VHH binders against Probable tetraacyldisaccharide 4'-kinase, mitochondrial (LPXK). Designs and how they scored, part 8

Target 1, 363 residues: Probable tetraacyldisaccharide 4'-kinase, mitochondrial (LPXK), of Arabidopsis thaliana (Mouse-ear cress) (q8lea0)
Amino acid sequence: IASSLYGVALQIRRSLYRYSLLQKHRLPVPVISVGNLSWGGNGKTPMVEYISQFLVDSGLTPLILTRGYAGGDEVKMLERHLRGGPVKIGVGANRAATAALFLDKYGCVDSSSLRSFFDLHERAQVWTISEKIGCIILDDGMQHWSLSRDLEIVMLNGLNPWGNGHLMPHGPLREPLLALERADVAVVHHVDLITKQSLRDIENMIQGFKKSIPIFYSKMVPKYLFDVKNARSHVALEALRCASVLCVSAIGSADAFVKSIEMTGAHYVDRLDFSDHHLFEAEDVETMSRRAKGLEHKSNCKPIIVVTEKDYDRDPEILKCLDSYTVLVLCSELQITPILETDVDSFNYTLMKALAAKFYVSS

## First folded at step 1 (VHH)

Design q03 (framework vhh_6qgx_2)
Fold by ESMFold2-Fast, scan of step 1:
Structure q03 (fold): chain B 363 residues (1-363), chain A 126 residues (1-126)
Amino acid sequence: as target 1 above (363 residues)
Amino acid sequence: QVQLVESGGGLVQAGGSLRLSCAASGFTFSSYAMAWFRRAPGKEREFVAAISGSGGSTFYTDSVKGRFTISRDHAKNTVSLQMNSLRPEDTAVYYCAAKETYSLFYGTSPSDYDYWGQGTRVTVSA
């Protein structure tokens, strides 16, 4: 009588009831939320990955909770990067239900073991990672109040911190103000791509909305490239030096991507920008090929086509249809940038102290 | 120089409430974590509650969880401790403390804090 969908819903409901009886609507492990003030290019997904890697390196298995809607390419990228490791990825609009399901399936590290782990006097001991969940990371948690959190991080795109640039006295100001009011930490992303004056203006605006909020700074650092026909072989960034490059992307911040390529020392840089999350079709591939031929004629050098990881993970096979050209994927990672008295050590210390505080506050 | 001035102490019956306030001067809001400590007669200073520089994170000792609430007023440069359901065991001199930090750092030891107020006395009668 029960359908497969009804069976899944019943299982989720049972997990939620079990969770409610055990934890009084609070999760038994620390929760970190990563949110944003703008719709794209803010570094949210790279920051989620940075935190998950930090936790794994520290000996804890993280559970990343992310939205099923509009997150397909980000989820595929995270799955590719984190494949074979201990990280769990839960997809669903209802973060509480997804958390309950994963906690029921994998279990969690007990609070006494977590408290010992976060005791700074005993952290010199080697911690063995387990399949049990030790920390939860909310991807875009600012819009979901169903879960208590121990640390709220808000990401700002330094190239466009207020989205479309229309931060009005009514409506559009409410989300940034609400996010900053709830935030424990603000992170300005792409600080290497903005002027010192722009950064100062952003800092003044943040402090104007919420005094006393600590501000950290991040950037994307290109690490290597790979050929779409052989994703296992790394190509050094030096391959782009003095080259003619056509940047092709369907992401939220094409400007950041293009600037990253320009910084590699490429001689000629041209670009084709598609809408965020656009699926490439055969007609798009033809347009890319024509643009590359035009660049070849103008530069008197055969161009290399470079795409983003999100574009590759969205549809790797369509990119192989550009068989007349070398097509490379740019692989970058988030790095905390040292500015004033903040650096990677102070950011990581902030993460650890917030996680430790959970075991003195929660009962 | 950083200066902390406490107020709001007094006499109260068991089960009653008091609100302590700490006025801070000579400091930058975003750089300081704030805490309340207390010292009962004949005992050492013990941790009560802390609030991050942002005001977004709070931390409490087990004996006051659910009864006390620490909060920060950005406009007035003040930290408050709302004390509800007071017990005779809460009788102590309460101290406001500040720690300069660019990270979330609460500290639970008096030695973790660099700046201290003079204290305000709270007496809870049985």
Scores: ipSAE 0.000, ipTM 0.104, lowest interface PAE 20.0, mean pLDDT 77

Design q04 (framework vhh_6qgx_2)
Fold by ESMFold2-Fast, scan of step 1:
Structure q04 (fold): chain B 363 residues (1-363), chain A 125 residues (1-125)
Amino acid sequence: as target 1 above (363 residues)
Amino acid sequence: QVQLVESGGGLVQAGGSLRLSCAASGRTFSDYAMAWFRRAPGKEREFVAAISRSGGSTFYTDSVKGRFTISRDHAKNTVSLQMNSLRPEDTAVYYCAADTYPLEWYLDSSGYDYWGQGTRVTVSA
């Protein structure tokens, strides 16, 4: 009787120990962490998505572990983008516990199979995809040092590298830069939107803290738009050409969003910036309508309102209350920007080499 | 502050070879990434090849991969473009360009700060 109950409890304990979760050590598959050096607009969630898609294209099934912070807009966007594919998304504050549940449910590829995969990849051969988990990606894993990682990537917003109103860190603001010493790779995001001198200054600061760290560069590339009333129908970017556009956003990098719209060839561009993660309310919709009407008067053309994917995924229904205007969502993807010293191939090589290093231990 | 002077252009038969050279003067040559662009009659400038400041990384447009080789010589302050298996479509004025941080603009002529005068390459059928 009691032996049966203890047998079940023992099985649970053995499962947790098998995955080293009670011991809070290394997971059985490679772990990539994507963290941020600067708050807001740093490309962290797009980078998690980029890495997950790279792994799928390479033949490994990834598990993304995320906390589901504030409003859940990042999680909803990832779910919308990755729906129907092999990528698994685990949501929970305790990443180790969430990992245990997914590893028990789906299984993981064994070390010998993973070693074979990495050896074949060096020889430019494609691996057959498995239903079992082959790699784990931590969204904002930098703050969770109890879980071992094989690669630590830090994201930096090139347009606002040091945060709100401060271009150079001092004592209290050096907290983010201290994390750079633990990073394996730094990525400067929105590199296409900054000056050569700004990039040089950012690189000098990064190298000043860790000279050996490789630096890569990324940007958001607009791909298409969709109407908030018909999310399944794609609208070409050319729809914004010569138009009057009101950019509405509640994100960490409104400047990047507005510049992306300006680059489409829009004739008049106005903007309404809300605080990151702000939930739109009826008063906000009225403010948007008044601003759009003002732009209509100034441009002699009925404006199109454009919002970000995060704004849409946070609350798609509130945006439909702007029924007097066309409201479009701008859909973009992260791309590694080629610079003479680095490119997408060298970044992907760095990812694979770091993951393979788990199996090429010296000594 | 960098002046660039191209040389080595001329007339060559299809299937032949030419070596272009670009000599840099002024500021420290090693501070600059270098590229070659070309302009055919009636067309815009297009990217051909680029080499990093260290010389460790090289980039080519698809139409010249395997045929052209870019290299640099820090002692001579020169960058060279070895052009093999030339085709009539390679006929253009070839320009040397320099930039401190080309970013993704290494594919866009507007991203480069310094340009040479150009050297003419004519490939006969």
Scores: ipSAE 0.000, ipTM 0.188, lowest interface PAE 16.1, mean pLDDT 77

Design q05 (framework vhh_6qgx_2)
Fold by ESMFold2-Fast, scan of step 1:
Structure q05 (fold): chain B 363 residues (1-363), chain A 126 residues (1-126)
Amino acid sequence: as target 1 above (363 residues)
Amino acid sequence: QVQLVESGGGLVQAGGSLRLSCAASGFTFSTYAMAWFRRAPGKEREFVAAITWSGGSTFYTDSVKGRFTISRDHAKNTVSLQMNSLRPEDTAVYYCAAEYDILTGYPTYEEEYDYWGQGTRVTVSA
């Protein structure tokens, strides 16, 4: 009942915005939204990071707007990765209000300058980075309909794209599948972990809701590990080959994380899954220690405990309490993957063309 | 040069079992992932199962999950496919495939595999 009523409310609110019955706030710079149709494992935060770095490399200063869910782990991870660069991160449930504060503080690139930027980029000419905000990226962890988007990207977890077919709170779907109709681009995440048949079924479903929607593909690529006791350490992935590993995570895509560890060549892999965004407590550390001890007895090898970056950034100090074991953090990056006629170049082109369309009529 | 040789095919009645084996030569097995694909009469080649270089991760197409088991023997440099509860729709030529460094690749995608065996025929009668 609650899920059905919530779905009706979302449809009504969406229809009001779609038919312009509710006014949308229009920001002075292009706005990219990265959303999802289901909770967990969809690559939303890694995609936000990818887009922000792409914009910086292109000469625009991005402002990331996020709600900042319990624990603040995604915000902390983004801050750790993007620290020292030009990217701004604003946290708040009201994205429009947060945007206004940052635009007031830092200023924004005017429309004339943005038009010049897109003209220069089309000609592959050099653009000098402005300290003023040139683009906004919405981390759409909770639905926010009041801000106009210039590009709406929806992320789908290839391992569980549709969940149980119900909206939150009864199922993993955050929005009805009809929300795909408002999407400009769909990205299937974890494509390296699913079958071709599953991918075709996902593609058919997406196109069933919106014909001609561009579909892109992404995966997480493990790069290295670091020790929780020395965040500046760099441990090669080869350290996990033939090892006994206990995967500990409190994320929305534990299966993908465990598969990533298995693919490093670890022989004995055990897992301890906590609810998404769970903050580890002393009793959880006890559970981890007991599980690791059990794995040690079964494998006759002292296990390495591996956690995700989100788990580390949520509370790095609690993980240091696992004194008897080596605890490593797995660091991965989102990669746009070449499939059919799509690749990283076509994805980046699509981003820039959509942003430029704010100033020009597309043919 | 890398060479793959399949064995174990044959005629089996529905509900029966069959074990396919693939012997690999000419490469360092620990750096190669291996997979089984099949081609039914009049159909395109489709993914069946894959196993990573370490044997630590396995992948299956939905129609064979719980019935087929892929495994690796590093000492013999072989990969095998144990097929249980066989059905007439499992009738196909089964191909062994290998690929260097599948850690970041697509284990279910045919075009990711550079090395292929000649195939072994499996026929399941009603």
Scores: ipSAE 0.000, ipTM 0.153, lowest interface PAE 20.1, mean pLDDT 77

Design q06 (framework vhh_6qgx_2)
Fold by ESMFold2-Fast, scan of step 1:
Structure q06 (fold): chain B 363 residues (1-363), chain A 127 residues (1-127)
Amino acid sequence: as target 1 above (363 residues)
Amino acid sequence: QVQLVESGGGLVQAGGSLRLSCAASGRTFSSYGMAWFRRAPGKEREFVAAISWSGSSTFYTDSVKGRFTISRDHAKNTVSLQMNSLRPEDTAVYYCAATPYDFLSGHYSNPEEYDYWGQGTRVTVSA
């Protein structure tokens, strides 16, 4: 019932914007929206980070606009990863207002310079990155019709792309599957964790709603670890080989995390799963210590405790209370997976081509 | 401006190895796709290997797959071609090429996609 009313409200709001009964705000620079149709494990925040780094490497300074959720762990992770670089991050429920504030403070690259940048012949010239904003990335833009966008990317969790078909808050879907009609690009995340048949079923469903939509594929790749007592430390994944590991997490997809640790070649792997977004307390630290001692006796080896970046960024200080054990944070990156005729180069080309189209549309 | 300079060519016996390097200048070079092409005496320029701007995707012509490895170092602004198990047929002048466009399947092998070219470095593989 409630999910049906939510769906009707979304349809009415979309119709009002579609008929231009509600004025959309247009920004002076290209706008990329990264949205999802289901909660948890969809790769949205890692994709926002990937696009921001791609834009920086291409010579444009991006502004990431996000609502922020209770706890702000995803925003804190982005800030930690992008610290010291040119990327700007704006947090606020009203993205248009937040964008205006940042554009006023930092300025934006003018339209003629952006046209030159996106002109394929002009791209042959060398560009130096400017502090002025050249592109805006909306985190969760699919639900926000008040801001015009030039590219809509929809992320699908390959492990649970459609849920039970019900809309949020009563199902894993946030918007009806027909919202795929508004998407310019679809990305299937966790493609390495699903069967070939499951992937084909997802592809067929996506193309059923929009025949010509490009479909790309992504996964999370573990890269390194760092010690919670020194966030600047770099520990190679090989440090976990033949070790006893206790995986501790408060995330939506603990199975993917544990599997990543198992693939490092750890000899004993135990796990302690907390509810998604759970804030660790002193009692939880005691439970972790007790579990680690049990693993130590069973393995006859002092275990390493490994947590996720989300857990660390939520509250790094509480994890330091596990002083008798080494506590490491697993750091992973989103990678575009080469499948059939698609790869990272064709994905990046699709991004640049779509953004360039903003300056060549005469309608 | 983007300037490319190749090095590492020379004379080597069949079955030997050489490492070619291409040094580039310009702050935005890290956003460029890079490739190696070769021209044998009396023949047209042919594709050898390509690497995307991020270094995550690599492409090879069938005759060098498993023998040659292309890599890049963004800190040094260089792209390298490690050539193992060299054959007399690999004898050619090797050229480094750069393009600001990311590769699509098949486009990386087209010389016309590349706007910047080095002067070339000679590789001679004796029987």
Scores: ipSAE 0.000, ipTM 0.109, lowest interface PAE 21.2, mean pLDDT 78

Design q07 (framework vhh_6qgx_2)
Fold by ESMFold2-Fast, scan of step 1:
Structure q07 (fold): chain B 363 residues (1-363), chain A 126 residues (1-126)
Amino acid sequence: as target 1 above (363 residues)
Amino acid sequence: QVQLVESGGGLVQAGGSLRLSCAASGRTFSNYAMAWFRRAPGKEREFVAAISQSGGSTFYTDSVKGRFTISRDHAKNTVSLQMNSLRPEDTAVYYCAAQLSGYEYVATHESAYDYWGQGTRVTVSA
C-alpha cells in the first residue's frame, strides 16, 4: 500500500502527464474532421479523399488519420488511390500519437507560412506545395474527442438519412444528432438518387436541429472500371451498355451502387447484397456463381459481375476465383453538386475560410 | 519512437533453415513498414525483404525470392524472416529496420529507414 507522501507524488505525476497529453492534442497545423450522422454508406471516405486532393491541388500536404478497422478496406482503398502522391496516411486508435509520429518525421509548415498560404489563396495567387505537413484530416473525429479541430464536416446518406429508419422527432435532440450539433458543415450525400421532396424533408430536419448550419450536396460519379485480374486495366463504362450485370457488394449503401450501374445503360441488372464489411469466402463465390447462372438463364446473355472498390481492396484474390465470368470493379469519385446557392466553389471557399479563421484570432 | 530487438541468428549448415524474429516496441507498430537488410563481411548493407504496415504487400530481393518468407504479427508487434535452403553466400549480419509509412508500398533503400536493430549474425557453413 502506498504512503501518503508517495500517493501525493503519484497524483502530481498523473496530473502533469494528463495535462501534457491534452497539450499534445493541440496540433500545430489546421485540423479538418469528417464524421457521419447516419449509419452506413454516407460518403465519409470519398469526402476525406476529396478534401485531401483539394488541399494538394491548393499547395498543402495533408496527413489523413484513421483508426483502420474491419479488414482495413477503406485504408487499403485510400492507399491504392493516393500512392505516389504527397498525401500521408496514418493508422492508429490514438490519433494524437499517430500525428506526433508523422509530424516528427516529415515536419510541419510553420504558422507564418500557413498564414501566408491562406492570404495568397484568398487573393487567388499560386502557392508552391511544401514537402512538410500543412493540414490534418480526421477520418473518425467523433470517437477521439481529445483532438482539437478547426472544421467539423458531417456526412448524411440521403438514401437512408436516419439509419435503421428509426423515428427522429423535430423536438428533443436524439443521439444521432449530436454530430450535427457539433458540425460546422453538413453534406447530403447521394443527392442525385433521392426525390426533390425527400431532399426538402432532409433539409428541414437539419435546419430544425441547427438552423445556421451550411448544407452542401454531393454524389458519386462513376469514372471507369478495371478487371480484378489486372488492377491497372482501364475499362470504359460503355462496356456495361446493353449488358446483363450482376451487382455484388458488401457495403453500407448497396442501393446507391445498384442505381449507378442502372444508369450506365445495362439492359438487365440483378443484385446480390452482403452485410457491410463482409469478407468473401469460397462459399460466397459459389453463391455468386449460382446467382450469375440464374441471371444468364433469365437474360439469355452471359452476365458481367461488378463489385465495388471496397470489396476489391478487402480481398482482391478471392474475386479471381470467379474465373468463368468477367469481374469488374466500379471506380467512382465524389462530386459536389450545385443546388440552390451552393456549388463546388462555395464549398471549397467555405473550407479554406474556416481553416484560415484559426490564424486571424487574436491571442 | 520504436525500438527493435532481433533474435534467431546462429550457425547452420548449407541447405538448412533458420527463422529470424524482430520485436518492436509501442502501440504504433501498425504505422511502420518493416524490412530486413544484411551485411556480409567487407560488403555494403543490402536489402533482403520488406513487408508493408498492413502486411498486405511483401517484397524480396531476387537472390532470396522463393527461399525466404517475411511475415508480421500485429498482436505480438513482431516481424519474422523464415530462411530456407540457406547458402554460404547468405552469411551476413541481418538487421531489422522500420520506416514510418503512409502507403502500402515500402522502400528497398536503407536511407528510407529511420529505426534499426543491433543486428543478428547468420553463418552458413559449406
Scores: ipSAE 0.000, ipTM 0.315, lowest interface PAE 12.6, mean pLDDT 78

Design q08 (framework vhh_6qgx_2)
Fold by ESMFold2-Fast, scan of step 1:
Structure q08 (fold): chain B 363 residues (1-363), chain A 124 residues (1-124)
Amino acid sequence: as target 1 above (363 residues)
Amino acid sequence: QVQLVESGGGLVQAGGSLRLSCAASGFTFSSYAMAWFRRAPGKEREFVAAISWSGGSTFYTDSVKGRFTISRDHAKNTVSLQMNSLRPEDTAVYYCAARDSYGYFDEPSGYDYWGQGTRVTVSA
């Protein structure tokens, strides 16, 4: 009631004062922001996961802060992947308030220990992971201004860099210009799925907005599949070889997903695309079943239905209603691709250097 | 007692190559990370390249990536910088530096021991 609401508000306010958020909007640990130049399909969530795992492997406990978009499918996927590990996930529109609560509960690594950690960014020494938060990662849509960042990364979908397939923008583009203006790093995602000329055109466009910005490159690598009826199952990618596959997705980069399935050696590939973040309903399941029956008659082989992890995590139960067919979830991970002078080592170096600058930069 | 002695500097034409060497003595070489810094006339020392204590990790400033290669030889207690495709803007005094893993490896303040420097002049 009133007393309970007052108590919660008081705890939030105390946390905000304790970590100086109300005064400076500055956090006691380094902050990495991962944003995007276009809505959906740009690799933002996989990049957040990549950075969090890199930090854990290096000995730092990260806190991921996310708004919790459209039913929490991205949050559920991160929770499923990171469950049992040290990574903390905070969900809420007010990221400053969420950060304050987590920093109050778990504590943070002291500045001298963090300085030592960043001084060890080559693997010359062993760093023991702390339960305390050592770094914050913002899963940010470019709209959250209340927290200072030490590194701003912007993701670009190589298949659809400007949200409509155009490399040359139509009229004045405020969002790409603003994002690149404040960005420290740009990452072109799905580079394995575009031509060399297309990539060159994207690079020239990015540098046209900000000539000095470092550009890195990433791709999604399929690893395995699992059955929606048994999430602990492990199905090798070879299961799709010579098969008839119906690709079903409600994501921002359906083309990337379909191309990944085609590269497994599937004999027949059909697709059924839904809008990004679409919640599947009984009528959608009927449409999927109908499409699968059509493919079965056309291929003379019972098709396998393959969905994305985001689709599964959004609503795993609805997918089990496709009881007439095998339904598999495609599991992939983000990899930094070596192109020109850039590779995973130079990307990781860029992360560490930018975060370290928080402690040693003189004004 | 700690000594870092650079060699291999000199005059070279643009597009040429030079190999700098740094001989280390007076400390346990294999326990220290090593780096090269340079200072052009009228400017502060800037980072060029670094190599970890094991030799397993190397780091470069953007302007020299792909042109310069840092390496180390534990048996000879030396660190080397192979400089290819030299440019007039590479003209500087090059310094060898050593650290015991405290401070930033790309900042001069992160290094405890320094050589006297070797001059590299790249003519147009």
Scores: ipSAE 0.000, ipTM 0.092, lowest interface PAE 22.9, mean pLDDT 78

Design q09 (framework vhh_6qgx_2)
Fold by ESMFold2-Fast, scan of step 1:
Structure q09 (fold): chain B 363 residues (1-363), chain A 125 residues (1-125)
Amino acid sequence: as target 1 above (363 residues)
Amino acid sequence: QVQLVESGGGLVQAGGSLRLSCAASGRTFSEYAMAWFRRAPGKEREFVAAIRWSGGSTFYTDSVKGRFTISRDHAKNTVSLQMNSLRPEDTAVYYCAADHSLAYDWDTPGEYDYWGQGTRVTVSA
């Protein structure tokens, strides 16, 4: 019942925007929105980071706008990854106000300069990155229809795309599945961790709501590890080969994390799952230590404890208390997976075409 | 159509090593997940190892973990299986298999669309 009332409110608001009864604010630079239809494990934050790095590599300085939900671990991870670089991160519930503040502080690339950027990009010429903001990325923009966007991407967790089928608060869905009608692109995340049949079922459901929507596919690719006691040193993934591993996580996609570790060639894999956004306490460290000792006896091999980046960024210091074991943080990157006729090049082309469209109405 | 050709099989003593290779032709190799399966005399086909299209994710059956290593070379359109510390139980015909965009079920023979003819490996006691 409560989920039905929430759905009705969303449909009313949707109708108001559909008939242009509510005005949207327009920003002076292109806007990309990355949203989700479910909580946790959908790849939203990794996708925001992928897009921001793609834009930097292309010569544009992005501004990421986020609310900063739940413990700040996602914001802290983005800040750690992007610190010292050109990417700007704005935190605040009112994205329009935060955007205005950052645009005032850093300036924005003017329309003629952006036009020159796209002209140079079409000619495959070198572009020098400006410190002025050239593009805005909305983290969870699907909920903030007051800002006009040039591209709307929706992320779906392939391991649990629809949850229990109920709207929030009665399930992981944040908006009705009909929100796919507003999306320009759908991305199925963790595609490497689901069956062929499950993927076909997801594709059929997406096409059922919007037949013409492009579907892309992504996964998390482990790149390296680092020791919690020395975050500046990289540990090769080979350290996990044939090892006994205890996966410890407090994230929305624990199954994906555990499966990714199993897929690296670890010989024995055990897991200890905590609720999403759980802040580790001394009692939890004791539980981890007990579980690791149990695994050591069972595997006849000293285990390595592996945590996620979100767990590390939430509280790096508490993890150092596991002194008797090596504790490593798994660092992964979102990668567009080549499936059917889609790949990283076609996805990147879609991004650039959407950005260019703001400045070129006709051919 | 993808065509798979295996090589590197032969006779080896227990404790020895062999390197199997599988060359793919007819399509873009980088779009395919690749796997090795084996069939021992009088037994059904079983999973050995798999590697995703990116080369970043590898999977092994428990009996070969630490002994076998799967790798791929996109420039040569080749996937390899380095087999170390071979045991008599490893005696089988080894098959290379390919599938476009294989997800979680990498260990299921029925999920692979393309198969090689097989290469025989005999490990003497």
Scores: ipSAE 0.000, ipTM 0.132, lowest interface PAE 18.6, mean pLDDT 77

Design q10 (framework vhh_6qgx_2)
Fold by ESMFold2-Fast, scan of step 1:
Structure q10 (fold): chain B 363 residues (1-363), chain A 126 residues (1-126)
Amino acid sequence: as target 1 above (363 residues)
Amino acid sequence: QVQLVESGGGLVQAGGSLRLSCAASGRTFSSYAMAWFRRAPGKEREFVAAISGSGDSTFYTDSVKGRFTISRDHAKNTVSLQMNSLRPEDTAVYYCAASFGPIYEQLYSSTDYDYWGQGTRVTVSA
C-alpha cells in the first residue's frame, strides 16, 4: 500500500526518459565523456579514474557511468581502487537509465550550489565535498550520440593510435576517424614510450580532422606490485631489478606493459601476449607455465610472472593456479605529462572551464 | 557466460511458505547483482527483489516487503528467495536474473539485466 523509494525511483527514471526523447539526453549535473577510437590500450579507464580523483580532490562527488564488458575487469579495477571513497560507479548499457537510478538514490548538487563551487574554485577557495552527485563521467561516452555532454575527451594510444585504419570488424577502430571532429580535447597516451617524430605524426593527423583541438599527453606510472595470493602483500618495484620476468597480459597495449617492466631494470624479459579481454583458461595457464620454465632454463634463475591489474581483476583465481611461480600484479597510475606548454594545470583548467560553461550558458 | 538455473517452484496453500533457489555459474558471479522477477498469466514481468553483488544491499517491491527475503551464498554461487505468507496473487512464473558488474543502485527494469533463467512456476491456492 505505502509508496516506497522504489516507486519514486521508477517515476524519476520515466521522467528522465521522457525528457531525453524531447531533447538530447540532458542530465542535471555536468557530464564529461571519455571515449576512444580503438578497442583498448588508449588509457580510457585510467583517465576516467584520473578525472574522478581530480573532482574528489576539488570537492565534487563524481558518478562514473560505464557499460562494463564481459568479465568486468575495468569495472572491478575501478571498484577496487575507489572502494570506501565518495566516487559512485554505475554499470549498465543504458547510461541515462543508470544515471536516473543513482540520482534518485544519492541526489544531485543543485545548480546554485554547483555555480558556487565553480566560483569558489576560480577564486581558489575551499569547497566542502557533498555526498550528492555533482558531476557525471561517461566511460566510452563517445559511442552514445543521444546523451548530452559538456566535455568530450578522446583518448589515443600513442603506440598504436590508428591500428590498421579500418572500422570493426576489419580492424580495431570502433568509429571512423571522423569522430575526432566531435572531440573537445584529444589526449595522446603512452607519450613517454614513443618517438618525437611519431608524436608529430599523431598531432598532424589529429589536426587534420580538427585544426584547433587542444592536445594533451599522458603516461602510466608504475607505483607498486602485489602478490596474487595476497592482494595486500605490497611489493616494491625494485623486486624486479636484475630478475628474470615473464610478462603475461590480455590487454590492448602489451607493448606499453612490457616496456614498463623493462624500465624496472629486469635482467631478462620475456612476454606472452593474449588478445585484449581474453579470459584465461587452464590451457593458457599451461602455456604460461611452459614459457616460464623455458625462461628459467635460458636465464638460469627462477622467473617472476607479472600480469596487469586488468588481468588480475578479470579472474584472480585462475592466476593462483600458477603455484610453482611467484605471480605479481603491476599497479600503475595515469599522469598528465607536461609537453610543449601543456601541463597538468592546463588540463585541469580545461576540465573546470568546460564544466563551468554549463552554468554560464544555461539561463 | 553466466548460466542461471532456478529450482524450488511448486504448489502451495495460501499462508504457506516456499523457497526458490537460483544456481549461477561463471567466474565473475560475485561481481553480479541478482534479482527475482515474476510474470503472472496475461501480464508483463514485474520486479520482486534484488541483491547487490556484495550481498550488503537488498531491495523489494512493496507487495512482498516483510514477506519475502532475498539472500545469496558466495561459496555455493546461489541466490535464494524465501517466500512466506504466500497469497493467491503471488501466483506467477518466477525468473532469476543477473546484471553485470558491481552495482550500488537498485535495478528495477528487466532491461537492466543481462542474463536470465528459464523460470520456475509458483501456484498459490486458496
Scores: ipSAE 0.000, ipTM 0.120, lowest interface PAE 19.4, mean pLDDT 76

